# Miniprotein binders against q6w4x9r395to579: the designs that were tried, part 4

Target 1, 185 residues: q6w4x9r395to579
Amino acid sequence: GHCSLEGGSFVTTFDARPYRFHGTCTYILLQSPQLPEDGALMAVYDKSGVSHSETSLVAVVYLSRQDKIVISQDEVVTNNGEAKWLPYKTRNITVFRQTSTHLQMATSFGLELVVQLRPIFQAYVTVGPQFRGQTRGLCGNFNGDTTDDFTTSMGIAEGTASLFVDSWRAGNCPAALERETDPCS

## First folded at step 9 (miniprotein)

Design xa2
Fold by ESMFold2, fold request of step 13:
Structure xa2 (fold): chain B 185 residues (1-185), chain A 89 residues (1-89)
Amino acid sequence: as target 1 above (185 residues)
Amino acid sequence: DTLREEAERLYDEARKLMEEAERAFEAGNFEEAFRLAKEAGRLIEEAIRLAAEAIKEGDTDPWTYLLLRYAEWLAEIVEEFIERVEEEL
């Protein structure tokens, strides 16, 4: 299955459902029992213009009980806050430069992350078939049905992206709707 | 954070109880599976409450949010499991 974060604010789920949102927060992109040690991918968004209503992806984080690997827009990779030179390996994870503009995080547990650093910071998540029906977060539930990909953290399928996205916040941050005021107008 | 640490302990214990409940179910010990799942449910509900309280009291660590989401997911699994066990009883 493939999930993408493109154009700063566009998401396409594992079931190929596209949506767009703006919010300043860290969001749970993917959680699954298939990820060891209660792991998850998280996506960090921050403002990209004058107002908070325009936001873009600035980092992707893999978080587990053992690791907090951050791949950020400034092209620095850290684990647990310590900067790492590439290639960087743990027991199950390797982060390396795939091309001059792309980094890859490869894992032994069926997760692959490719990050485009330039010209626009974008992320591409691939999971193996063992993840089918076993995912939650902004990438959806990977069950072959786009109508319930907007399942919130409370297990409720929503019809709007905003409510769905807000339920996956992993930080003390306002809902996107509360931040859609344009300070330039 | 003490609230987060306690929520994590309760979540871990609930997971262990559910593993035991699932083994009991597979072995046909449905009353034991039911008791274990009910206890896991009680622990996970408290874990959810404590993680949510930690966030309300200012815990901004993404791990605390992830713990809450995993605990909520486990609670759903427990509830579905209890329904399955009840059908066997």
Scores: ipSAE 0.739, ipTM 0.867, lowest interface PAE 0.8, mean pLDDT 86
Fold by ESMFold2, fold request of step 13:
Structure xa2 (fold): chain B 185 residues (1-185), chain A 89 residues (1-89)
Amino acid sequence: as target 1 above (185 residues)
Amino acid sequence: DTLREEAERLYDEARKLMEEAERAFEAGNFEEAFRLAKEAGRLIEEAIRLAAEAIKEGDTDPWTYLLLRYAEWLAEIVEEFIERVEEEL
């Protein structure tokens, strides 16, 4: 399964459902029982221009009981806040420079993350087939059906991206912009 | 212990009880599976309450939000399991 986070706060879910949102927060991108130690990927969004509706991805975080790995522009930070030289390796996770503009986080548990650092910070999440039907978060539920990909943290399918995205906040931050500037399904 | 730490402890215990309940169910011990699942449900509901209270009282640690979301998901699993067990009783 493939989930992408691309410029302008565009997301495409594991079931290929595209959507856009405008928010400045940390959000749960992916949680699953397939991730060890109650792990999750999180996405950090911030204001990217002068307009309140311009937000973009600034970091991706892997968090579990055992690991905290923050990938941002030109920096990988782990436990204790210490920046690391690449490649960085734990028992289950390796972060390395794929190219001059891309980093990759490879894992032994079926999660793969590729981060484009330039020209725009973007992220591409790949999960193995064992994750099918077992994911929640901004990347959707990976059940082969796009109609319920906007399932909130309370298990309720919503019709709008903003309500769905707001339910996945992992921090005390403003709610996503209620009004979209682009047509939305 | 913080509210988050207690919520985490209850979540972990509920998960252990559900593993035991699932084993009992597979073995055909439906009354035991029901008892274990009901207890897990009580613990996870308290874990949800404590994690949500921690956030309301100013805990901004992303882990607390993640714990709450996992606890809520487990609660759904427990409720579905109880329905399955009741059909066998």
Scores: ipSAE 0.688, ipTM 0.852, lowest interface PAE 1.0, mean pLDDT 85
Fold by OpenDDE base, fold request of step 13:
Order: structure tokens, then C-alpha cells, then sequence
Structure xa2 (fold): chain B 185 residues (1-185), chain A 89 residues (1-89)
């Protein structure tokens, strides 16, 4: 399964459903029992301009009971607030520079992350086949059905991306909006 | 302990109970499986309540939100398991 976060506000789910939203919060991208220690991949969005439609991805966070890894636009990898030199390696996770503009997070449990730092901060999530039907979050449920990708954290199928996205927020933030993307976003 | 810490303890306990319930089910001890799952259900509902209360009271840690989501997922698993056990009783 491949999930992408592109263009500042665009998401393509594991089931290849594209959508867009504007929000300024931390959101759960991927929750799964296949991630060790109750792990999740999260995305941090912030304002990139004056308009509410000017939002962008600013960081990706892997969070579990054992690990907290933050990849930001500044090419800084932090664990629990500490800046780490690359390559950074834990028991099951390695973060390293793939190219001059790309970082990669490799894992032993079937999760791969590629982050484009410049010119636009973008993220690409890949999960193994063992994750089929066992994922939740903004990347969807990876069951081959695009019609149920907007299932909320409470198990309710939503027709709009905004309500779906809001259900997966991991912070106290304003509601996500469905607006046309500004050219600057 | 904070609300989050208490919720986390209850979540962990509920998960352990469900592991025991699954073993009981596999062994054909459906009565015990049912008992354990019901207890797990009670604990997980309390965990959900406490985590939600923590958030309401101003806990902004992403881990608290994640804990809530995993607790909600476990609650679904518990209910599905109970239904499966009831078919064997």
C-alpha cells in the first residue's frame, strides 16, 4: 500500500483515493496493530499563508511507547526533543539521508517512509501486505475499497474529507476545512 | 496518577485480559473466555472515558489521543469477541 501527502494539502490513501483538506493540526496518518508498541505515523500541518486555504505539511512524526521521531522541514530528526545526527538508528527504525533533498525512514516491521524536504515538504508512506485491512487514519483502511476510506475514528463513514480528517486529529485544533487550494499552498 | 496514566494502565490490563480470553476460547473454555472478555470490556470503556476526560481537561499530548484511538479499537475487538463467544455458549 502506498499513501502520499503532496502539494501541501493533498492526500492519496492506500486504496488510491485522492482528496484534499486544509487543517492546522497533528493528524494520525497510520494507526495499526502491525506497528509495535501501539505505534502510529502522524502528520503535522501548519499555516503557510494568511488564507485558511494556505496550509502545508511541516513535519512527519512516528510515535509509539518506545519511540518518538520527528522529521521536519529543517532536515532535523529529533527523538524526545533531541536533535540526532543521521543516520539515526533505534532497535527497529533507521532514519537516513536518501538524497540531498530526501530522507528515508526504514523499519523492520513493514513500514517505509520517504520524505521530500525541498522544494515542497512531502511524504510517501509504504506498508507491506500484512497491513491490509488493518490500518486506520488519513491514509485509509487499505482494504481495496475506496468508498469506505473516509471512515472516522468512531467507525462512521463520512461523505466529506473535513469531518473524516477532524476525527483523526491528535491535538486541540480548529476544524479542518474543505476549500479550493490556493496556488501558493 | 494523571488521567492519561490511569487510562493507560486500564488499557494495558484490558489487553492482557483479552489475551487470556483468547487462550481460554482456543482451549474450549467459553465460560471463562466470556468472563474475561466482559471484564476487559468494562476496563476498556473506563480507559476511553478517562482518556477523553484528559483531553477535555487540556491534555494536548498526541500520545493521549493515540491511546484513546487504540482503546476505541480494542473496545471494538472486545465486542466482536464477545459475540463470537456467545455463539459457543
Amino acid sequence: as target 1 above (185 residues)
Amino acid sequence: DTLREEAERLYDEARKLMEEAERAFEAGNFEEAFRLAKEAGRLIEEAIRLAAEAIKEGDTDPWTYLLLRYAEWLAEIVEEFIERVEEEL
Scores: ipSAE 0.851, ipTM 0.922, lowest interface PAE 0.5, mean pLDDT 94
Fold by OpenDDE base, fold request of step 13:
Structure xa2 (fold): chain B 185 residues (1-185), chain A 89 residues (1-89)
Amino acid sequence: as target 1 above (185 residues)
Amino acid sequence: DTLREEAERLYDEARKLMEEAERAFEAGNFEEAFRLAKEAGRLIEEAIRLAAEAIKEGDTDPWTYLLLRYAEWLAEIVEEFIERVEEEL
């Protein structure tokens, strides 16, 4: 399964459903029992301009009971809040520079993350087949059905992205705004 | 303990109970499975309440939110398991 966060505010789910939203919060991208220690992948969005529609991805966070890894444009921060030299390695996770513009987080449990740092901060999430039907969050439920990807944290299928996205917030923030998808997304 | 810490403790306990409940179910001890699952359900509902309250009171740690989401998911699992056990009783 492949989930992408592109163009600042565009998301394509594991089931290949594209949508767009504008929010300035931390959101759960991927929650799954397949992630060890109650892990999750999160996305941090912030304002990139004056208007409400000017939002962008600014960081990706892997969070579990044992690990906290924050990948931003300028640094990788771990549990102690300090920037780390790459490659950074834990027991099951390795963060390294893939290219001059890309970082990669590789894991032993079927999660891969590629982060494009420049020119646009973007993220690409890949999960193994063992994750099928066992994912929740903004990346959807990975069950091959796009119509139920907007399932909220309370198990309610929403028709619009705004309520769906808001249900997966991981912080105190304003409500997300929905916008139509870009055909190029 | 903070609300989050209490919620986390209850969540962990509920998860352990569900593991035991599943083992009991596999062993054909449906009454014990049911008892354990019901207890897990009680604990997980309290965990959800406490985590939500923590957030309401200003806990902004992403872990608190994640804990809430995992607790909610576990609650669903518990409910489904109870239904499955009831079919065997």
Scores: ipSAE 0.853, ipTM 0.924, lowest interface PAE 0.5, mean pLDDT 94
Fold by ESMFold2, fold request of step 13:
Structure xa2 (fold): chain B 185 residues (1-185), chain A 89 residues (1-89)
Amino acid sequence: as target 1 above (185 residues)
Amino acid sequence: DTLREEAERLYDEARKLMEEAERAFEAGNFEEAFRLAKEAGRLIEEAIRLAAEAIKEGDTDPWTYLLLRYAEWLAEIVEEFIERVEEEL
């Protein structure tokens, strides 16, 4: 399964459901019993301009009882607050520079994260088949049905992305706004 | 934070009880599986309450939010398991 965070505000779930939101918070992207030590992948969004609709991804975090690995848009990787040289390896996680513009976090438990650092900070999450039906968060529930991907932390399917996204906040933050942005050709 | 630490301990204990309940179910000990799952449910509901109270009192640590989400998910799993056990009883 594939989940992506692109263009500063766009998300595509494991079930290929696209949506966008504008928020300034830490959100749970993916939680699953398949992640060791009560692990989760989280996304950090911050203001990127003057208007309320100008927010973007600024970091991705893997948090568990053992690790807090932060990959930031400033290209610094930390674990539990300490900066690390790449390649960085733990028993079950390896973070390395894939290309001049991309970092990769590979794991032994079926999670892969690829982070594009430039020109725009973006993230691509891949999970193995053992995760089917075993995920929650902004990346959806990975059950093959897009109609229930907006399932909140209370297990309630919502019709709007903003209510769904707000339920996955991991901090005391303002409610997110959902807004369509039309490109000019 | 005492509330978060207590919630975490109760969550961990509930997980252990559910592992035991699952083993009892696999062994055909359905009354024991039911008893263990009911106790796990009681502990996890208290863990949820304590984690939510910690957030209400100003705990902004992402871990506290993650703990609450895992506890809520475990509560759902426990409820479903109890229904399965009741059909065997």
Scores: ipSAE 0.726, ipTM 0.864, lowest interface PAE 0.8, mean pLDDT 86
Fold by OpenDDE base, look of step 10:
Structure xa2 (fold): chain B 185 residues (1-185), chain A 89 residues (1-89)
Amino acid sequence: as target 1 above (185 residues)
Amino acid sequence: DTLREEAERLYDEARKLMEEAERAFEAGNFEEAFRLAKEAGRLIEEAIRLAAEAIKEGDTDPWTYLLLRYAEWLAEIVEEFIERVEEEL
């Protein structure tokens, strides 16, 4: 399964459902029992301009009982809050520079993350087949059905991205908005 | 302990109980499986309550939110398991 966060506010789920939202919070991108130690991948969005529609992905966070890895445009920060030189390696996670503009997080448990740092901060999530039907969050449920991708954390299928996204917030933040804006903003 | 820490403890205990419940079920001990699952259900509901309360009271740690979501998911699993056990009773 492939999930992408592009253009600052666009998401394509594992089931290939595209949608957009504008929020300034941390959201659960991927939750799954296939991730060790109750792990999850999270996306951090922030305001990038004056308008409420000017929001951008600013960081990706892997969080579990054992690890906290924050990948931002400028640095990689780990559990102790210290910026790490790359490559960074834990028991089952490796973060390294893939290209001059791309970082990669590789794992032993079927999760791969590629982060484009410039010119636009974007993220690409790949999960193995063992994750089928066992994922939740903004990347959807990876069950081959696009119609139920907007299932909230409470198991309710939503018709709009806003309510869906808000249900997966991992912080005290304003409600997400769904607006028709330039995909480059 | 903080609300989050208590919730986490209950979550962990509920998970252990469910593992035991599953083993009981596989062994054909459906009554024991049922008992264990019911207890797990009770604990996980309390965990959910406490985690939610922590958030309400101003806990902004993403881990607390994640804990809540995993607890909610476990609650669903418990319910489904109980239904399966009931079919065998």
Scores: ipSAE 0.844, ipTM 0.921, lowest interface PAE 0.5, mean pLDDT 94

Design xa6
Fold by ESMFold2, fold request of step 13:
Structure xa6 (fold): chain B 185 residues (1-185), chain A 89 residues (1-89)
Amino acid sequence: as target 1 above (185 residues)
Amino acid sequence: DTLREEAERLYDEARKLMREAERAFEAGNFEEAFRLAKEAGRLIEEAIRLAAEAIKKGDEDPWTFLLLRYAEWLAEIVEEFIERVEEEL
């Protein structure tokens, strides 16, 4: 299964459902019992344009009871707040430079993350078949049905991206927008 | 922080009770499975309440939000399990 974060504000779910949003927050991108130590992948968005409402992806975070690995657009990789030289390896996770513009996080538990650092910060999430039907978050539920990919943290399928995205906030943040609406832009 | 720590403790305890409930169910001890799952459900409800209260009081740690989402998911699993056990009683 493939989930992508492209163009600063576009998401395509594991079931190939595309959507766009603008919000300044950390969001749960993927949670699953298949991730060890109550792990999750998170996406961080922040303001990116002349409009006060325009936002873009600025970091991806893998968080568990053991690790907080941050890959940010300034090309710094940290674990638990400490900068790491690449390649960086834990028991189950290896982060390395795939190319001059791409970093990769490979794991032993079926998750792979590729981050494009330049020219636009983008992320590509791949999960093995064991994740089928066992994911929640911005990447959807991976059940082969696009009609319920907007399932909120309360288990309710929503018809709009903004309500769905707001339910996955991992911070006290303003509500998301599906499109740029700042009158100053 | 104290609210988050207690919510995490209750979530962990509920998970332990659910593992015990599943083992009891597999062994055919359906009354025990029911009792354990009901207790797990009570602990999960309290864990959800405490995590939500921590957030309301300004806890900004992403872990607290993730804990809440995992606790809510576990609550759904417990409810489904209880229904399954009730069919055997």
Scores: ipSAE 0.743, ipTM 0.872, lowest interface PAE 0.8, mean pLDDT 88
Fold by OpenDDE base, fold request of step 13:
Structure xa6 (fold): chain B 185 residues (1-185), chain A 89 residues (1-89)
Amino acid sequence: as target 1 above (185 residues)
Amino acid sequence: DTLREEAERLYDEARKLMREAERAFEAGNFEEAFRLAKEAGRLIEEAIRLAAEAIKKGDEDPWTFLLLRYAEWLAEIVEEFIERVEEEL
């Protein structure tokens, strides 16, 4: 399964459903029992302009009981708040520079992350077949059905992205918005 | 302990009970499986309540939110398991 976060506010789920939203919070991208120690991949969005529709991805966070890794445009920070030199290795996770503009997080448990740092901060999530039907979050449920990708954390299927996205907040933030916006925003 | 810490403890205990319930079910001990699952259900509901209360009181740690989501997921698993056990009673 492939999930992408592109263009500042666009998401494509594991089931290949595209959508957009505008929010300024931390959101759960991927929750799964296939991730060790109650792990999850999260996305941090912030304001990138003056309007409510000007939002962008600013960081990706892997969080579990054992690990906290924050990948931002300028640094990789771990649970102790220290910026790390790359490559950074834990028991099951390696973060390294793939290219001059791309970082990669490789894992032993079937999760791969590629982060484009510049010119636009973007993220690409890949999970193995063992994750089928066992994922929740903004990347969807990876069951081959796009119609139920907007299932909230409470198991309710939503018709719009805003309510779906809000249900996966990992912080106290304003409600996400779904607006017709410039593709460059 | 903080609300989050208590919720986490209850979540862990509920998971433990569910593993025991599953083993009991596999062994054909359906009454025991049922008992364990019901207890797990009680604990997980309390964990959910406490985690939600922590958030309401201003806990903004992403881990607290993640804990809540996993607790909610476990609650669903417990409910489904109980239904399966009831079919065998």
Scores: ipSAE 0.844, ipTM 0.920, lowest interface PAE 0.5, mean pLDDT 93
Fold by ESMFold2, last read:
Structure xa6 (fold): chain B 185 residues (1-185), chain A 89 residues (1-89)
Amino acid sequence: as target 1 above (185 residues)
Amino acid sequence: DTLREEAERLYDEARKLMREAERAFEAGNFEEAFRLAKEAGRLIEEAIRLAAEAIKKGDEDPWTFLLLRYAEWLAEIVEEFIERVEEEL
């Protein structure tokens, strides 16, 4: 399954459902019982330099009971706050520079993350088939049905992206509805 | 901080109880599966309450939010499991 986070705050879910949102927060991108140590991928969005109302991806975080691996727009990789040389390895995670513009996090548990650093900071998430029907978060539920990809953290399927995205905040951040940025998004 | 730690403990205990409940169900011991799942549900609901309280009291650690989401998901699983067990009773 493939989920992407691309310029302009565009997201395409594991079931190929596209949507866009604007918010300044850390969001749960992917949680799954298939991730060890209660792990999750998270996406950090911040204001874009292009528009006062737009946001863009600035970091991706893998968080578990053991690790907090941050891959940020400044091309620094940390684990638990400490900068790491690449390639960086744990028991089941390897982070390495794939090209001059791309970093990759490979794992033994079926998760792969590719981060494009330039020209625009973007992320591409790939999960193995064991994740089918076993995911939640901004990347959707990976069940082959786009009608319920906007399932909130309370298990309620929404018809709009804004309520769905706000339910996956991983921080005390304003809801998108509290910002006067764009009445349509 | 302390609230988050207790929520984690209750969540972990509920997960252990659910593994035992699922084993009991597979063995056909539906009364025991029901009892274990009901207890897991009680612990999970308390874990949710404590994690949510930690957040309202200013816990900004992303882990606390993730724990809450995992606990909520487990609560759904437990409720569905209890319904399955009730069909067998």
Scores: ipSAE 0.751, ipTM 0.869, lowest interface PAE 0.7, mean pLDDT 87
Fold by OpenDDE base, last read:
Structure xa6 (fold): chain B 185 residues (1-185), chain A 89 residues (1-89)
Amino acid sequence: as target 1 above (185 residues)
Amino acid sequence: DTLREEAERLYDEARKLMREAERAFEAGNFEEAFRLAKEAGRLIEEAIRLAAEAIKKGDEDPWTFLLLRYAEWLAEIVEEFIERVEEEL
């Protein structure tokens, strides 16, 4: 399964459902029992302009009981809050520079993350087949059905991205907005 | 313990009980499986309540949110398991 976060506010789920939202919070992208130690991949969005519709991805966070890895445009930060030199390795996670503009997080448990740092901060999530039907979050449920991707954290199918996305927030933030705006804003 | 810490403890205990319940089920001890799962269900509901309360009271740690989501998911698993066990009773 492939999930992408592109253009600052666009998401394509594992089931290839595209949608957009504007939010300024941390959101759970991927929750799965296939991730060790109650792990999850999260996305941090912030304002990129003056209006509420000008939002962009600013960081990707892998969080579990054992690890916290924050990948932002300029640094990789771990549990202690300090920036790390790359490659950074834990027992089952490696973060390294793939290209001059791309970082990669490789894992031993079937999760791969590629982060484009510039010119636009974007993220690409890949999960193995063992994750089929066992994912939740903004990347959807990876069950081959796009119609149920907007299932909230409470198991409610939503028709709009805003309510869906807001249900997966990992902080006390303003509600996500669903607004038609230029993806470059 | 803080609300989050207590929620986490209960979550962990519920998971433990569910593993035991699953083993009991596999062994054909459906009554024990049922008992364990029901207890897990009780604990996980409390964990959910506590985690939610923590958030309401201003806990903004992403881990607390994640804990809540995993607890909610476990609650679903517990319920589904109970239904399967009931079919065998």
Scores: ipSAE 0.845, ipTM 0.920, lowest interface PAE 0.5, mean pLDDT 93
Fold by ESMFold2, fold request of step 13:
Structure xa6 (fold): chain B 185 residues (1-185), chain A 89 residues (1-89)
Amino acid sequence: as target 1 above (185 residues)
Amino acid sequence: DTLREEAERLYDEARKLMREAERAFEAGNFEEAFRLAKEAGRLIEEAIRLAAEAIKKGDEDPWTFLLLRYAEWLAEIVEEFIERVEEEL
C-alpha cells in the first residue's frame, strides 16, 4: 500500500483517496499493530510563506518506544535529538541517502519511507500487505474502500477532511482547515 | 510518577493481559479469557483517563498523544473480544 504527502498540503491515502488540509501541528500519519514498540509515523506541518492560513509539510517523524527519528526539511536527520551521519542503522531501521534529493528509511517490519528533500519537501509511505486493514491515521485504514478512510481516532467515519485530520493531532494545536483551493502555477 | 508514565504502565499491563486472554480463548478456556479481558479493559480505561488528563494539564510530548490513540484502539479490540468470548460462554 502507498500513501503520499505532496505539494506541501496534499495527501493520498493507502486506498487512493486524495484530500488537502492546512494545519499547524504534528499529526499521526500511520499507526498499526504491525509497527514494533508501539511505533507510528507522524507528519509535521507548519505555516508556509504565501498566506496566513496555508501550511506545508516540514518534517516526518518515526516514533516508537525505542526511537524518535526526525527527517526535516533542513535536511538534518536525528534520532532521539542527536544528529546522525548517513547511512544510519538501528536494529530494524536503516536511513540512507538514495540521491542528492531523496532520503530513504527502510525497515525490517514492512514500512518504507522515501522523503524528497528538494525542490519541495514530500513524503512517500509504502507498507507491506500485512498492514491491510490494520492502519489508522492520515493515511487511512487500508481496507480497499475510500468511503471510510476518514475514520477518526474515535472510530467514527467523517465526511470532511478537517474533522478527520483534527482527530489525529499529536499536539495541543489549532483546528485544521480544509482548503480546496488548487494553486495553478 | 507522571500521569503519562502511569498511563503507559497500565497500557502495557493491559496488553499483557490481552495476550494471555487470547491464549486462553484459543485453548478453550473461555471463563479465564473473559476474566482476563475484563481486567484488561479496566486498565485500558484508566490508561486512557490518565493520558487524556496529562494532555489536559499541558503534556506536549507526541508520545502521550500516540499512547492515548493506541489505548483507545486497544479498548475497541477488547470490547470486541469480550463479545466473542460471551458467545462461547
Scores: ipSAE 0.750, ipTM 0.878, lowest interface PAE 0.8, mean pLDDT 87
Fold by OpenDDE base, look of step 10:
Structure xa6 (fold): chain B 185 residues (1-185), chain A 89 residues (1-89)
Amino acid sequence: as target 1 above (185 residues)
Amino acid sequence: DTLREEAERLYDEARKLMREAERAFEAGNFEEAFRLAKEAGRLIEEAIRLAAEAIKKGDEDPWTFLLLRYAEWLAEIVEEFIERVEEEL
């Protein structure tokens, strides 16, 4: 399964459902029992301009009981809040520079993350087949059905992206907005 | 202990009970499976309550939110398991 965060506010789920939102919070992208130590992948969005529609992805966070890895445009920060030189390796996670503009997080448990640093901060999540039907969050449930991807953390199917996205907030922040905006913003 | 720490403790205990419940079920001990699952359900609901309360009181740690979501998911699993056990009673 492939999930992408592109263009600052666009998401494509594992089931290939595209949607957009504008929020300035941390959101759970991927929650799954297949991730060790109650792990999850999260996305941090912030304002990139003056208007509410000017939001962008600014960081990706892997969080578990044992690990906290924050990948931002300028640095990789781990559990101790220290910036690490790449490659960074734990027991089952490796973060390294893939290209001059891309970082990769590789794992032993079927999760892969590629982060484009420039010119636009974007993220690409890949999970193995063992994750089918066992994922929750903004990347959806990976069950082959696009119609139920907007399932909230409480198991309720929502019709709008805003309510869906808000249910996966991992912080106190304003409600997400769904607007027709320029995909380049 | 903080609200989050207590919630985490209860979550872990609920998970433990559910593993025991599953083993009981596999062994054909449906009454024991039921008892264990019911207790797990009670604990996980309290964990959810405490985590939510922590957030309401200003806990902004992403781990607290993640804990809440995993607890919610476990609650669903417990409920579904109880339904399966009831079919065997």
Scores: ipSAE 0.840, ipTM 0.918, lowest interface PAE 0.5, mean pLDDT 94

